# VH-VL binders against q20498r280to473: the designs that were tried, part 26

Target 1, 194 residues: q20498r280to473
Amino acid sequence: LELTDLYMRTGKKVPVIVEKCCASIEDQGIVTGIYRQCGIQSNIQRLRAKFDSGAEPDLHEFGQRDIYSVSSLLKQYFRQLPNPLFTYQAYPKLIEAFEKEDSLSEKVESLRFSLETMPEAHYRTAKFLMEHLTRLCKSKSLTDMTSKNLAIVWSPNLFRPPPTLNGADTHLLSGLNVHTAICDFFIENSESLF
Below, E stands for the ipSAE of ESMFold2; O stands for the ipSAE of ESMFold2 at other seeds; V2 stands for 0.75 times the mean of E and O plus 0.25 times the DockQ between their complexes.

## First folded at step 13 (VH-VL; framework fv_relatlimab)

Design c6 (at its last look DockQ between E and O 0.90; V2 from the best seeds 0.00; counts 0 for: pae O 4.3 > 2)
Fold by ESMFold2, look of step 13:
Structure c6 (fold): chain C 194 residues (1-194), chain A 120 residues (1-120), chain B 107 residues (1-107)
Amino acid sequence: as target 1 above (194 residues)
Amino acid sequence: QVQLQQWGAGLLKPSETLSLTCAVYGGSFSGYYWNWIRQPPGKGLEWIGEIDHSGSTNSNPSLKSRVTLSLDTSKNQFSLKLRSVTAADTAVYYCARTRDLVSDDYFDYWGQGTLVTVSS
Amino acid sequence: EIVLTQSPATLSLSPGERATLSCRASQSIRDYLAWYQQKPGQAPRLLIYDASNRATGIPARFSGSGSGTDFTLTISSLEPEDFAVYYCQQHFDWPQTFGQGTNLEIK
């Protein structure tokens, strides 16, 4: 289900699965390699099924046993969105703004305006997620996860080039490198961007 | 004290469908996974699959194409169907419970077992 | 699929002796290992879960240890009712799998 459709159905700014998983990670997930370490597949699938059924599972006891399944589930949720978090439509604008502007101030301003073109559900969920990741960076001495480390594991789940650009003028390897860089920039500058 | 009681036909011919039912007494039906496990004579145990109260199922990949799991929440019962049986499916079949918690897939309560023999 | 290998296949001991049963996993399963006892004509009985936690009603003479790939079940002083087949089971991931069993028999 697309984020815009979910928002219209529920009236919630941010999907429940995103809110619950981020809260659980901030409570119990200040651990080595959060978002880098993979959870147990059966746990991930069971949690996803509970959220898909409309339940709001209590993650406290779950996080005590396998917090990496919570973080894996959250990445999987974003990876499987029909329209990625940063949307196919905003993707070219975001990449252009990031690569074109040389000064920090101009880059922030251009990216901010491009982000504001996204549908409300995408914008609000992106704000929520980036702020979560920024807060996690404050604990990097405990997690061993810098903004760069988080960007490496998160960017494949957040950005997909539109099919109309595939094979036209972009090289997949170069696109993947820029996805990490822009994601890192978003994490480091979320306060100014959102 | 939770009790699992199971029943079904014990003698089948090749190509028939095995059908077993397990009833749950003395405890909650929801909040758990309900499992089937089998044990060929003189051999070890094999997990067949699980079902939860919502009807969501997961099955052993080795058997998945032949297994159907179902439940009747009004009767606190769950059932196994195994299609196209052969002599290799001769075993004692058990129903069993796991808790609906993370990595708690150990079986704390078991049914009494049903010997199913597939002849010639 | 995670393969569990139990050793020895048969362990012959007398009442009052100490039994040590081994289970080895084909990959790390952390501490997500259970042990069961099975007597002829009966369903398995859960003894140990999470490698070392005794199930409800299990006597203190049963203890489990290990993590990762190597696990043991210890029975500190055998009682006559302890002679049975013992199975280990990983509860780490699907499909749940069992070892082939250790037959603990009376000498």
Scores: ipSAE 0.410, ipTM 0.760, lowest interface PAE 3.1, mean pLDDT 89
Fold by ESMFold2 at other seeds, look of step 13:
Structure c6 (fold): chain C 194 residues (1-194), chain A 120 residues (1-120), chain B 107 residues (1-107)
Amino acid sequence: as target 1 above (194 residues)
Amino acid sequence: QVQLQQWGAGLLKPSETLSLTCAVYGGSFSGYYWNWIRQPPGKGLEWIGEIDHSGSTNSNPSLKSRVTLSLDTSKNQFSLKLRSVTAADTAVYYCARTRDLVSDDYFDYWGQGTLVTVSS
Amino acid sequence: EIVLTQSPATLSLSPGERATLSCRASQSIRDYLAWYQQKPGQAPRLLIYDASNRATGIPARFSGSGSGTDFTLTISSLEPEDFAVYYCQQHFDWPQTFGQGTNLEIK
């Protein structure tokens, strides 16, 4: 389900799964390698099924035994969005703004403009997620996860280049490099971007 | 206190569909995963699959193409269908319970077992 | 998937003796290991879960230990009713898998 469709159905600009998972991770997930280490696959799939059915699972119990299943589920949720969090439509403008502008203030302004063109559900969810990741960076001494480390594991779940009529022209390795750089920039500058 | 009672036809011909049902007494049906496990004569145990109260299922990849799991929440029952059986499917079949808690996939209550024989 | 290897295949002991049964996993399963007892014509009975926790109603002579890949079931002083087949089972991830069994038989 697209984020805009979920917003229309629920009236919530940020999905419940995103809110609950982020809260759980800030409570119980200040642990080594959060978002880098993968949870147990059966736990991830069972937790996903509970959210898909409309249930509100008790993430405190899940986090006590396998907090990495909560963080893995959150990444999976974003990876499986039909239109990525940073939409196909905004993608070319975000790449251009990041690569072309040399001044920090001009880069921030251009990126902010492009981010504000996204649908409301995408904008609000992106703001929520980036602020969550920014707060997690304050705990890097406990997690071993810097903003760059978070960007490496998060960017594949947040950005996809638009499909072309004759297939994708971007190289996988090249796309990963720029996606991580943009994601790192968003995490480091979320206050000024959103 | 919790009891699992199972039934179904125990003698099949090749290509038929195995069908077993398990009923849950003396405990809650919700809050658990309901499982099927089989044991060929004189051999070890093989997990077949699970179903929860919502109808969500997971099955052993070795059997998934032939397995259908279902439930009837109004009767506190769950069922196994295994299609296209062969002699290799001859086994004692058990229903069993696991808790709906993280990494609690151990089987605390078992049905009495049903011997299913697939004739040659 | 996770393979569990039990040893020995057969253990012949007398009542009153101490039994030690081993289970080795092909990868770390942390402490997510269960032990079952099965007598002829009966369903398995859960003895131990989470490597070391006794299930409800299991006598104190049964104890489990280990973590990671190496696990042990110990019966401190064998009773006549303890002669049976014992299985280990990982409850770490799908598909849940069992060891091949250890037959604990009376000498």
Scores: ipSAE 0.286, ipTM 0.716, lowest interface PAE 4.3, mean pLDDT 89
ESMFold2 (binder alone), look of step 13: mean pLDDT 92; pTM 0.938

## First folded at step 14 (VH-VL; framework fv_relatlimab)

Design e1 (at its last look DockQ between E and O 0.92; V2 from the best seeds 0.00; counts 0 for: pae E 2.5 > 2)
Fold by ESMFold2 at other seeds, look of step 14:
Structure e1 (fold): chain C 194 residues (1-194), chain A 120 residues (1-120), chain B 107 residues (1-107)
Amino acid sequence: as target 1 above (194 residues)
Amino acid sequence: QVQLQQWGAGLLKPSETLSLTCAVYGGSFSGYYWNWIRQPPGKGLEWIGEIDHSGSTYSNPSLKSRVTLSLDTSKNQFSLKLRSVTAADTAVYYCARTRDKVSDDYFDYWGQGTLVTVSS
Amino acid sequence: EIVLTQSPATLSLSPGERATLSCRASQSIRDYLAWYQQKPGQAPRLLIYDASNRATGIPARFSGSGSGTDFTLTISSLEPEDFAVYYCQQHFDWPLTFGQGTNLEIK
């Protein structure tokens, strides 16, 4: 289910699964390699099934036994969105703004403009997630996860080039290499971007 | 308190379908995973798969092309079908329960076992 | 899949002796290991889960230890009813797997 459709159906700008998993990670997930290490397959699949059925899983129990299943599920949720968090529609402008602008202030302003073109559900969820990752970076001495490390494991789940860009514009081909860089920039600058 | 009672045909010819049923007494059907495990004569144990009360299944990859797990929640029963049997499928088959708790996939209650023999 | 290797295959002891049974996993399973006892013609009986927790009704002479890849079941003083086959089982992830068993027999 697309984020905008979920918002229309539930009235919630940020999906419950995103809110609850982020809270669980901030509570019990300040551990080595959070978001880098994978959870146990059976726990991930069972946790997903509980969210899909509308049940409210005991995330404290998952955090006690396998916190990496919570973080793995959250990444999987974003990877499987029909329209990525940073939508297909905004993707070209985001990449262009990031690569083209020279000064920090110009880059922030251009990216901010492009982010604001996204639908409300995408914008609010992106703000929520980036702020979560920014807070998590404050614990890098405990997790070994810098903003760059988080961007490496998160960017594949957040950015997808539109399907029609096979072999297209060199800027968009370099986008596969730039996704980590723009994600890292978002994590480092979330306050000014959102 | 909880009891698992199982039944099904014990003698099959090659290529037939093994069919076993397990009934759950004295406990809740919801909140657990329902499993099948088999043990060839004089050998160790092999997990076949699980089903939950919603009908979701996971089967051992070694067998999954031949396995169908099903349930009847109105009767607190669950069933195993194993297609295209051979002599290698001769074993005692057990139904068993695991709790719906994180990483609690150990079997606390077992059925009595059913010997299934596939003629050579 | 996670392979569990039990040793020894056969352990011959007398009542009153201490039994030590080993189970080794092919990868770390943390403490997600269970032990079962099986007598002829019967279903397995759960003894230990989470490596060291005794199941309800299991006598205190049974204890489990270990984590990661190396696990031990100890029976502090053997009773006549303890001579049986013992299996370890990992409850870490799918597919669930068992060791091949240790036959604890009377000397």
Scores: ipSAE 0.560, ipTM 0.818, lowest interface PAE 2.0, mean pLDDT 91
Fold by ESMFold2, look of step 14:
Structure e1 (fold): chain C 194 residues (1-194), chain A 120 residues (1-120), chain B 107 residues (1-107)
Amino acid sequence: as target 1 above (194 residues)
Amino acid sequence: QVQLQQWGAGLLKPSETLSLTCAVYGGSFSGYYWNWIRQPPGKGLEWIGEIDHSGSTYSNPSLKSRVTLSLDTSKNQFSLKLRSVTAADTAVYYCARTRDKVSDDYFDYWGQGTLVTVSS
Amino acid sequence: EIVLTQSPATLSLSPGERATLSCRASQSIRDYLAWYQQKPGQAPRLLIYDASNRATGIPARFSGSGSGTDFTLTISSLEPEDFAVYYCQQHFDWPLTFGQGTNLEIK
């Protein structure tokens, strides 16, 4: 289910799965390699099934036995969105704004403008997630996860080029590492961007 | 005290469908995964699959194409169907319970076992 | 899938002796290992879960240890009723798998 459709159905701009998983990670997930280490596949699938059924599973128990299943599920949720968090529609503008050689303030303004064109559910969920990751960076001495480390594991789940991109746009596609760089920028600058 | 009682036809011909049922007494049906495990005579144990009270299932990939798991919550029963049997499916079949807890997939209660023989 | 290899295949001992049964996993399963006892004509009986936790009603002479890939079931002083087949089972991930068994027989 697309984020805007979920918002229309539930009235919640940030999906419950996103809110609950982020809260769980901030409570019990200040552990080595959070978001880098993989959870157990059966736990991930069972946890997803519980959310899909409309239940709100006890994430405290998951945090005790397999917190990495919670973090893995959250990444998987974003990876499987039909329209990625930072939308196909906003993707070209975001990449262009990020790659342009201009001042920090101009780059922030251009990115902020492009982010504000996203549908409300995407904007609010992106704000929520980036703020979560920014807060998590404050615990890097405990997790070994810097903003760059988080960007490496998160960017594949947040950015996808529109299906119509091809070889003519080679520098955008060949710069797949740019997704890490822009994600890192978003994590480091979330307060000014959102 | 939880008890699992199982039944079903014990003698089959090749290509028939194995069908077993397990009834749960003395305990909650929800909050658990309900499993089938089999043991060929004189051999070790093979996990077949699980079903929860909502009907969600997962089956051993080695058997997945032939396995159907189902439940009847009104009677606290769950069932196994294994299609297209051969002599290799001759085994004692057990139903068993696991808790719906994180990484708790060990079997604390077992049925009495049903010998299923597939003739040659 | 996670393969569990038990050793020895057969262990012949007398009552009063200490039994040591081994189970090795093909990859790390943390401490998510269970042990079962099975007597002829009966379903398996859960002895140990989470590598070292005794199930309800299991005598203290049964103990489990290990983590990662190497696990041990110890019976400190064998009773006549302990002669049976023992299986390990990983409860780490799907598909759930068992070792091939160790036959603990009376000498």
Scores: ipSAE 0.499, ipTM 0.796, lowest interface PAE 2.5, mean pLDDT 90
ESMFold2 (binder alone), look of step 14: mean pLDDT 92; pTM 0.947

Design e2 (at its last look DockQ between E and O 0.94; V2 from the best seeds 0.71)
Fold by ESMFold2, look of step 16:
Structure e2 (fold): chain C 194 residues (1-194), chain A 120 residues (1-120), chain B 107 residues (1-107)
Amino acid sequence: as target 1 above (194 residues)
Amino acid sequence: QVQLQQWGAGLLKPSETLSLTCAVYGGSFSGYYWNWIRQPPGKGLEWIGEIDHSGSTNSNPSLKSRVTLSLDTSKNQFSLKLRSVTAADTAVYYCARTRDKVSDDWFDYWGQGTLVTVSS
Amino acid sequence: EIVLTQSPATLSLSPGERATLSCRASQSIRDYLAWYQQKPGQAPRLLIYDASNRATGIPARFSGSGSGTDFTLTISSLEPEDFAVYYCQQHFDWPLTFGQGTNLEIK
């Protein structure tokens, strides 16, 4: 289900699965390689099924036995969104703003304006997730996960180039390294961007 | 004091459908996975699949295309159907319980077993 | 799928002796291994879960150890009722799988 549709059905700007998983990881997931290491497949699938059915899974027990199933599920959730978190529609604007602006303050301002064009559910969820990852970076001595390391594992789940009908847009889609760079920038600058 | 009691026809011809039922007594039906496991005579154990109180199922990929697991919550019963049996399906079939807790897929209670023989 | 290999296939011992049974996994399963005892005509009986935790009602002479890929069931002093087939089972991931069994028989 698209984020805007979920918001219209539930009245919640940030999906429950995102809120609960982020809280669980901040509580029990300050561990080596969080978001880099994979959880056990059966635990991930059972946890997803519990959220999909509307049940309230006990994330504390997952944190005790397989916290990586919680982090794996959260990445999977974003990867499987029909419209990615940062949307197909905002993607060209965000890439252009990131690549064109010369100064930090101009880059932040341009990105902030582009981010604000996203639907409310996407904007609020992006703010929530980026602030979570920013807080997590404060624990890099315990996790071995810097903002760059988090960006490497997160960016494939957050950005997808739009399908395009012409060559100009296709040419903009050649550099997957830019997804990591912009994601790293979002994590490092979330307070000023959102 | 949980008890599992199982029943079903024990003699089948090839191509028939195996059908077994397990009833749960003396305990909660919710909060667990309800499993079927089989053991060919003189051989080891093979997990067939699981079903929970909500009707959600997971099955061994080796058998998935032939397996149907079902539930009757009003009777605290769950059932196995295995289509298109052959002599290779001859085994003792057990129902068994696992707890719905993370990584707790060990079987604490077992039914008495039902020998199903597929003749030619 | 995770393959469990038990050794030895047959272990012949006398009451009062110590039994050591091995189970080896084809990949790391952390400590998510269970042990069962099965006597002729009966369903398996859970002995150990999480590699080392004795199930309710299991005598203290049964102990489990190991993690990763190598696991051991030890029976410190065999009683006559302990002669049976023993199976290991991984509870790490789907499909759940069992070892082929070790037959502990009386000498």
Scores: ipSAE 0.638, ipTM 0.842, lowest interface PAE 1.5, mean pLDDT 91
Fold by ESMFold2 at other seeds, look of step 14:
Structure e2 (fold): chain C 194 residues (1-194), chain A 120 residues (1-120), chain B 107 residues (1-107)
Amino acid sequence: as target 1 above (194 residues)
Amino acid sequence: QVQLQQWGAGLLKPSETLSLTCAVYGGSFSGYYWNWIRQPPGKGLEWIGEIDHSGSTNSNPSLKSRVTLSLDTSKNQFSLKLRSVTAADTAVYYCARTRDKVSDDWFDYWGQGTLVTVSS
Amino acid sequence: EIVLTQSPATLSLSPGERATLSCRASQSIRDYLAWYQQKPGQAPRLLIYDASNRATGIPARFSGSGSGTDFTLTISSLEPEDFAVYYCQQHFDWPLTFGQGTNLEIK
């Protein structure tokens, strides 16, 4: 289900799965390699099924037994969105803003403008997630996860070029590196971007 | 105390469908996974698969193409069908319970077992 | 699939002796291992889960230890009713798998 459709259905701008998983990670997930290490596949699938059914899964239980299943599920949730978190429509503008601007203030202004073109559900969810990742960076001595490490594991789940851009040789050739770089920039500058 | 009672036809010909049912007494049907495990005579145990109260299933990949798991919540029963049996499917079949808790896939209650023999 | 290898295949002991049964996993399963006892004509009986936790009603002479890939079931002083086949089972991930069994027989 698309984020805007979920917002219309529930009245919540940030999906409950995102809110609960982020809270669980901040509570019990300050552990080595959070978001890098994978959870147990059966736990991930069962947790997803519980959220899909509308149940309130006991995420404290997961923190005791397999916290990496919570972080794995959250990444999968974003990867499987029909329109990625940083939408197909905003994607070209975000890439251009990041690559074109030389100064920090101009880059922030241009990215902020492009982010504001996204539907409300995408904007608010992106704000929530980036702020979560920014807070996690404060614990890098405990997790071994720097902003760059988080960007490496998160960016494939957040950015997807539109199908009409698949044949563009310049964006295709540089896409993986730029997605990580933009994601790292968002984590480092979330306060000024959102 | 929770009890699992199982039944079904014990003698089959090759290509027939094995069909077993397990009834749950003295406990809740919800909050658990309901499993089938088999044991060929004189040999070890093989997990077949699980079903929960919502009807969601997970099966051993080695058997998945032939396995159908189902439930009847009104009777607190769950069932196994194994299609296209051969002599290799001769075994004692057990139903068993696991708790719906994280990484708690150990079997605390078992049915009495049903010997299913597939003639050659 | 996670393979569990039990040793020995057969262990011949007398009542009063200590039994030590081993189970090795083909990959780390943390402490997610269970032990069962099975007597002829009966369903398996859960003894141990999470490598070391005794199930309800299991006598203290049964203990489990180990983590990662190497696990042990110990019966501190064998009673006549303890002669049976013992299986380990990993509850780490699907498909759930069992060891091939250790037959603990009376000498």
Scores: ipSAE 0.661, ipTM 0.860, lowest interface PAE 1.3, mean pLDDT 91
ESMFold2, look of step 14: ipSAE 0.635; ipTM 0.842
ESMFold2 (binder alone), look of step 14: mean pLDDT 93; pTM 0.950
ESMFold2 (binder alone), look of step 16: mean pLDDT 93; pTM 0.949
ESMFold2 at other seeds, look of step 16: ipSAE 0.637; ipTM 0.841

Design e3 (at its last look DockQ between E and O 0.84; V2 from the best seeds 0.66)
Fold by ESMFold2 at other seeds, look of step 14:
Structure e3 (fold): chain C 194 residues (1-194), chain A 120 residues (1-120), chain B 107 residues (1-107)
Amino acid sequence: as target 1 above (194 residues)
Amino acid sequence: QVQLQQWGAGLLKPSETLSLTCAVYGGSFSGYYWNWIRQPPGKGLEWIGEIDHSGSTYSNPSLKSRVTLSLDTSKNQFSLKLRSVTAADTAVYYCARTRDKVSDDWFDYWGQGTLVTVSS
Amino acid sequence: EIVLTQSPATLSLSPGERATLSCRASQSIRDYLAWYQQKPGQAPRLLIYDASNRATGIPARFSGSGSGTDFTLTISSLEPEDFAVYYCQQHFDWPLTFGQGTNLEIK
């Protein structure tokens, strides 16, 4: 289910699964390799099924036995969105703003403008997630997860080139992987961008 | 005092469908995973699969193409169907319970077992 | 699939002796291992879960230990009713799997 459609059905701009998982990770997930380590597959699939049924599972219990199932589920949720968190529609503008602006202030302004063109559900969910990841970076001495490390494991789940692009985005895919760099920038600058 | 009582046809011909039912007494049906395990005569145990109260299932990949798990929540019953049986499917079949708690996939209560023989 | 290998296949002992049964996993399963006892004509009986926790009603002579890949069930002083087949089972991940069993028989 697309984020805008979920918002229409529930009235919530940030999905419950995102809110609950982020809170769980901030409570019990300040552990080595959070978001890098994979959870147990049966736990991940059972937890997803509980959310899909409309239940609100007890994530404290999961955190006691397999906190990495919570972090794995959250990444899987974003990876499986039909339109990525940073939408196909905003993708070319985000790439252009990041690569072509010379100064930090101009880059932030251009990215902020492009982010604001996203549907409300995508914007609010992106804000929520990036602020969560920014807060986690304050615990890097305990988790061994810097903003760069988080960007490496998160960017494949947040950005996808539109399937119909040719030309400029083909060049990006053939020569450079910018998704990690943009994600790292978003994590480091979330306060200014959102 | 939870009890699992199971029944079904014990003698089948090759290519028929095995069908077993397990009823749960003396306990809650929700809050658990309901399982089937089989044991060929004189051999070890093989997990077949699970079903929960909502009807969500997972089956052993070795059997998945032939297995259907189902439930009847109004009767506190769950069932196994195994299609296209052969002599290799001759076994004692057990129903069993696991708790719906993280990583608690151990079987605390078992049915009495049903011997299913596939002739020919 | 996680393969559990039990040893020995058969253990012949007398009442009063100590039994030591081994289970090895093909990969780390942390402490997510259970032990069962099965007597002829009966369903398996849960003895141990989480490698070392006795199930309700299991006598103290049964104890489990180990983590990762190597696990042990110990029966400190065998009673006549303890002669049976013992299975280990990993409850780490799907598909759930059992060891092939250890037959504990009377000498």
Scores: ipSAE 0.567, ipTM 0.816, lowest interface PAE 1.9, mean pLDDT 90
Fold by ESMFold2, look of step 14:
Structure e3 (fold): chain C 194 residues (1-194), chain A 120 residues (1-120), chain B 107 residues (1-107)
Amino acid sequence: as target 1 above (194 residues)
Amino acid sequence: QVQLQQWGAGLLKPSETLSLTCAVYGGSFSGYYWNWIRQPPGKGLEWIGEIDHSGSTYSNPSLKSRVTLSLDTSKNQFSLKLRSVTAADTAVYYCARTRDKVSDDWFDYWGQGTLVTVSS
Amino acid sequence: EIVLTQSPATLSLSPGERATLSCRASQSIRDYLAWYQQKPGQAPRLLIYDASNRATGIPARFSGSGSGTDFTLTISSLEPEDFAVYYCQQHFDWPLTFGQGTNLEIK
C-alpha cells in the first residue's frame, strides 16, 4: 500500500508501523550494529504478518528477544513501498540539488524546496524517519553506527530511480554512492531540511 | 487438556502422495503454530514445516518442493501432503504445537505418531 | 541450517548416578535450545526450553544449562524411568533442527 493511500484511509500522517518500530528501537535498540545486523528470519516474517493483520504486536517482547527483527522489518517496509519514501517524482530534483550546489546554505534551500513538493504523507514520514536517525546518531559510541553507516544501510530502502521513457538519464543517476551521500546529508541536516 | 490426534494411510508405493491429518482437542486452535515432524526408523527428528491459523506456511527448504500444508479451521484440523514419495520418506510422522510467542519454537504437545512405510 | 551435535552417542549408567548430556551448535543460538526425552513407541516429551527452563510437570532432577554454542542437560540422580533417548532442538530460526540423540541406557 502507497503511503498517500494509507494516509487517506487512516488519517495518520506517519504509518503506525513506522512510529512503533522507531519508538521500539530508541527504547531497546541502542545496541551494536542496529540497522546493520539482520534479525532472525522467522521473527521478521511473523512480526510483519502481525502488523499486516491489523494487530499491534508486543514490540517490547521482540525487543527483548530479537531487536534486530524490528529494525530489519522497518527497513523492509520502506524497501517494499510502491513509490519510495523519497518519491520517484522528487528523485531527479533531489539528486540535481545535491550535486549542483556548492554552498551548504544553497544546497539546504534547494533540497528543502524539492522535499516540500512531495505528497504530505511522504514528507511527514521522511521527516519522522530522518529525525529518528539523527537522534540515533547521538548513541554512535554504543551502536558503532555513525550517520554514514546508517546512510549506507538505509539509502537502498529509501531511493529508487524512476522507470521512465528516458531511462538512460535516470540510469546515469543510479550510483549507490550518491544515494548514500544524500542520505547521510539528510541525517546530518534534518533539522534545517524539514 | 490439549490432545493432538492424527491419522492417515500408513502404506504407500513409490511416487504416491503421503496424506496425514491432525485434529486438535481440548484447547485453542488460534494463538499457536501447527507443525509436522518426522523420524526415520532408528534415526533422529526432522522438522517438516508449520502452518498458522490464517493459513500462512513455512516449510523446510529440503522438502518444500514436495510439501503442502493445509488447514480446516472449522474442524480444528491441519494436514500434510508430501508428493512423490520414495523409500527415503519412510518414517514416523508427528504433528506438534508451538506457542505464538517470540522465539518459542519448541514443541509442547505432540500427536501419537503415524508410521508411514514406502515400499521399495 | 544450524547443526546440533550431541555427545556422547550412548551413555550407560545405573539408577542413582548423575547423567550429563552435551549438545553443541554450529553457530550461536543464544539460549534458544530445548531438550526432549523419547521412549520407544512414544512421541518426544519436552523437558527444557530456553536452555534452562523446565517444562510444566518435569521433575527437579532435570536441569539445563549453557548458552551460545555449548549446552548441557543434567539428570542429578537417575530414576529407572529416565532411561531413554534424549534430543536437543534449536528454536532460534527456521529450519528448526534437532541433534542426533543420546541413548541413555541402563548398565
Scores: ipSAE 0.627, ipTM 0.832, lowest interface PAE 1.4, mean pLDDT 91
ESMFold2 (binder alone), look of step 14: mean pLDDT 92; pTM 0.948

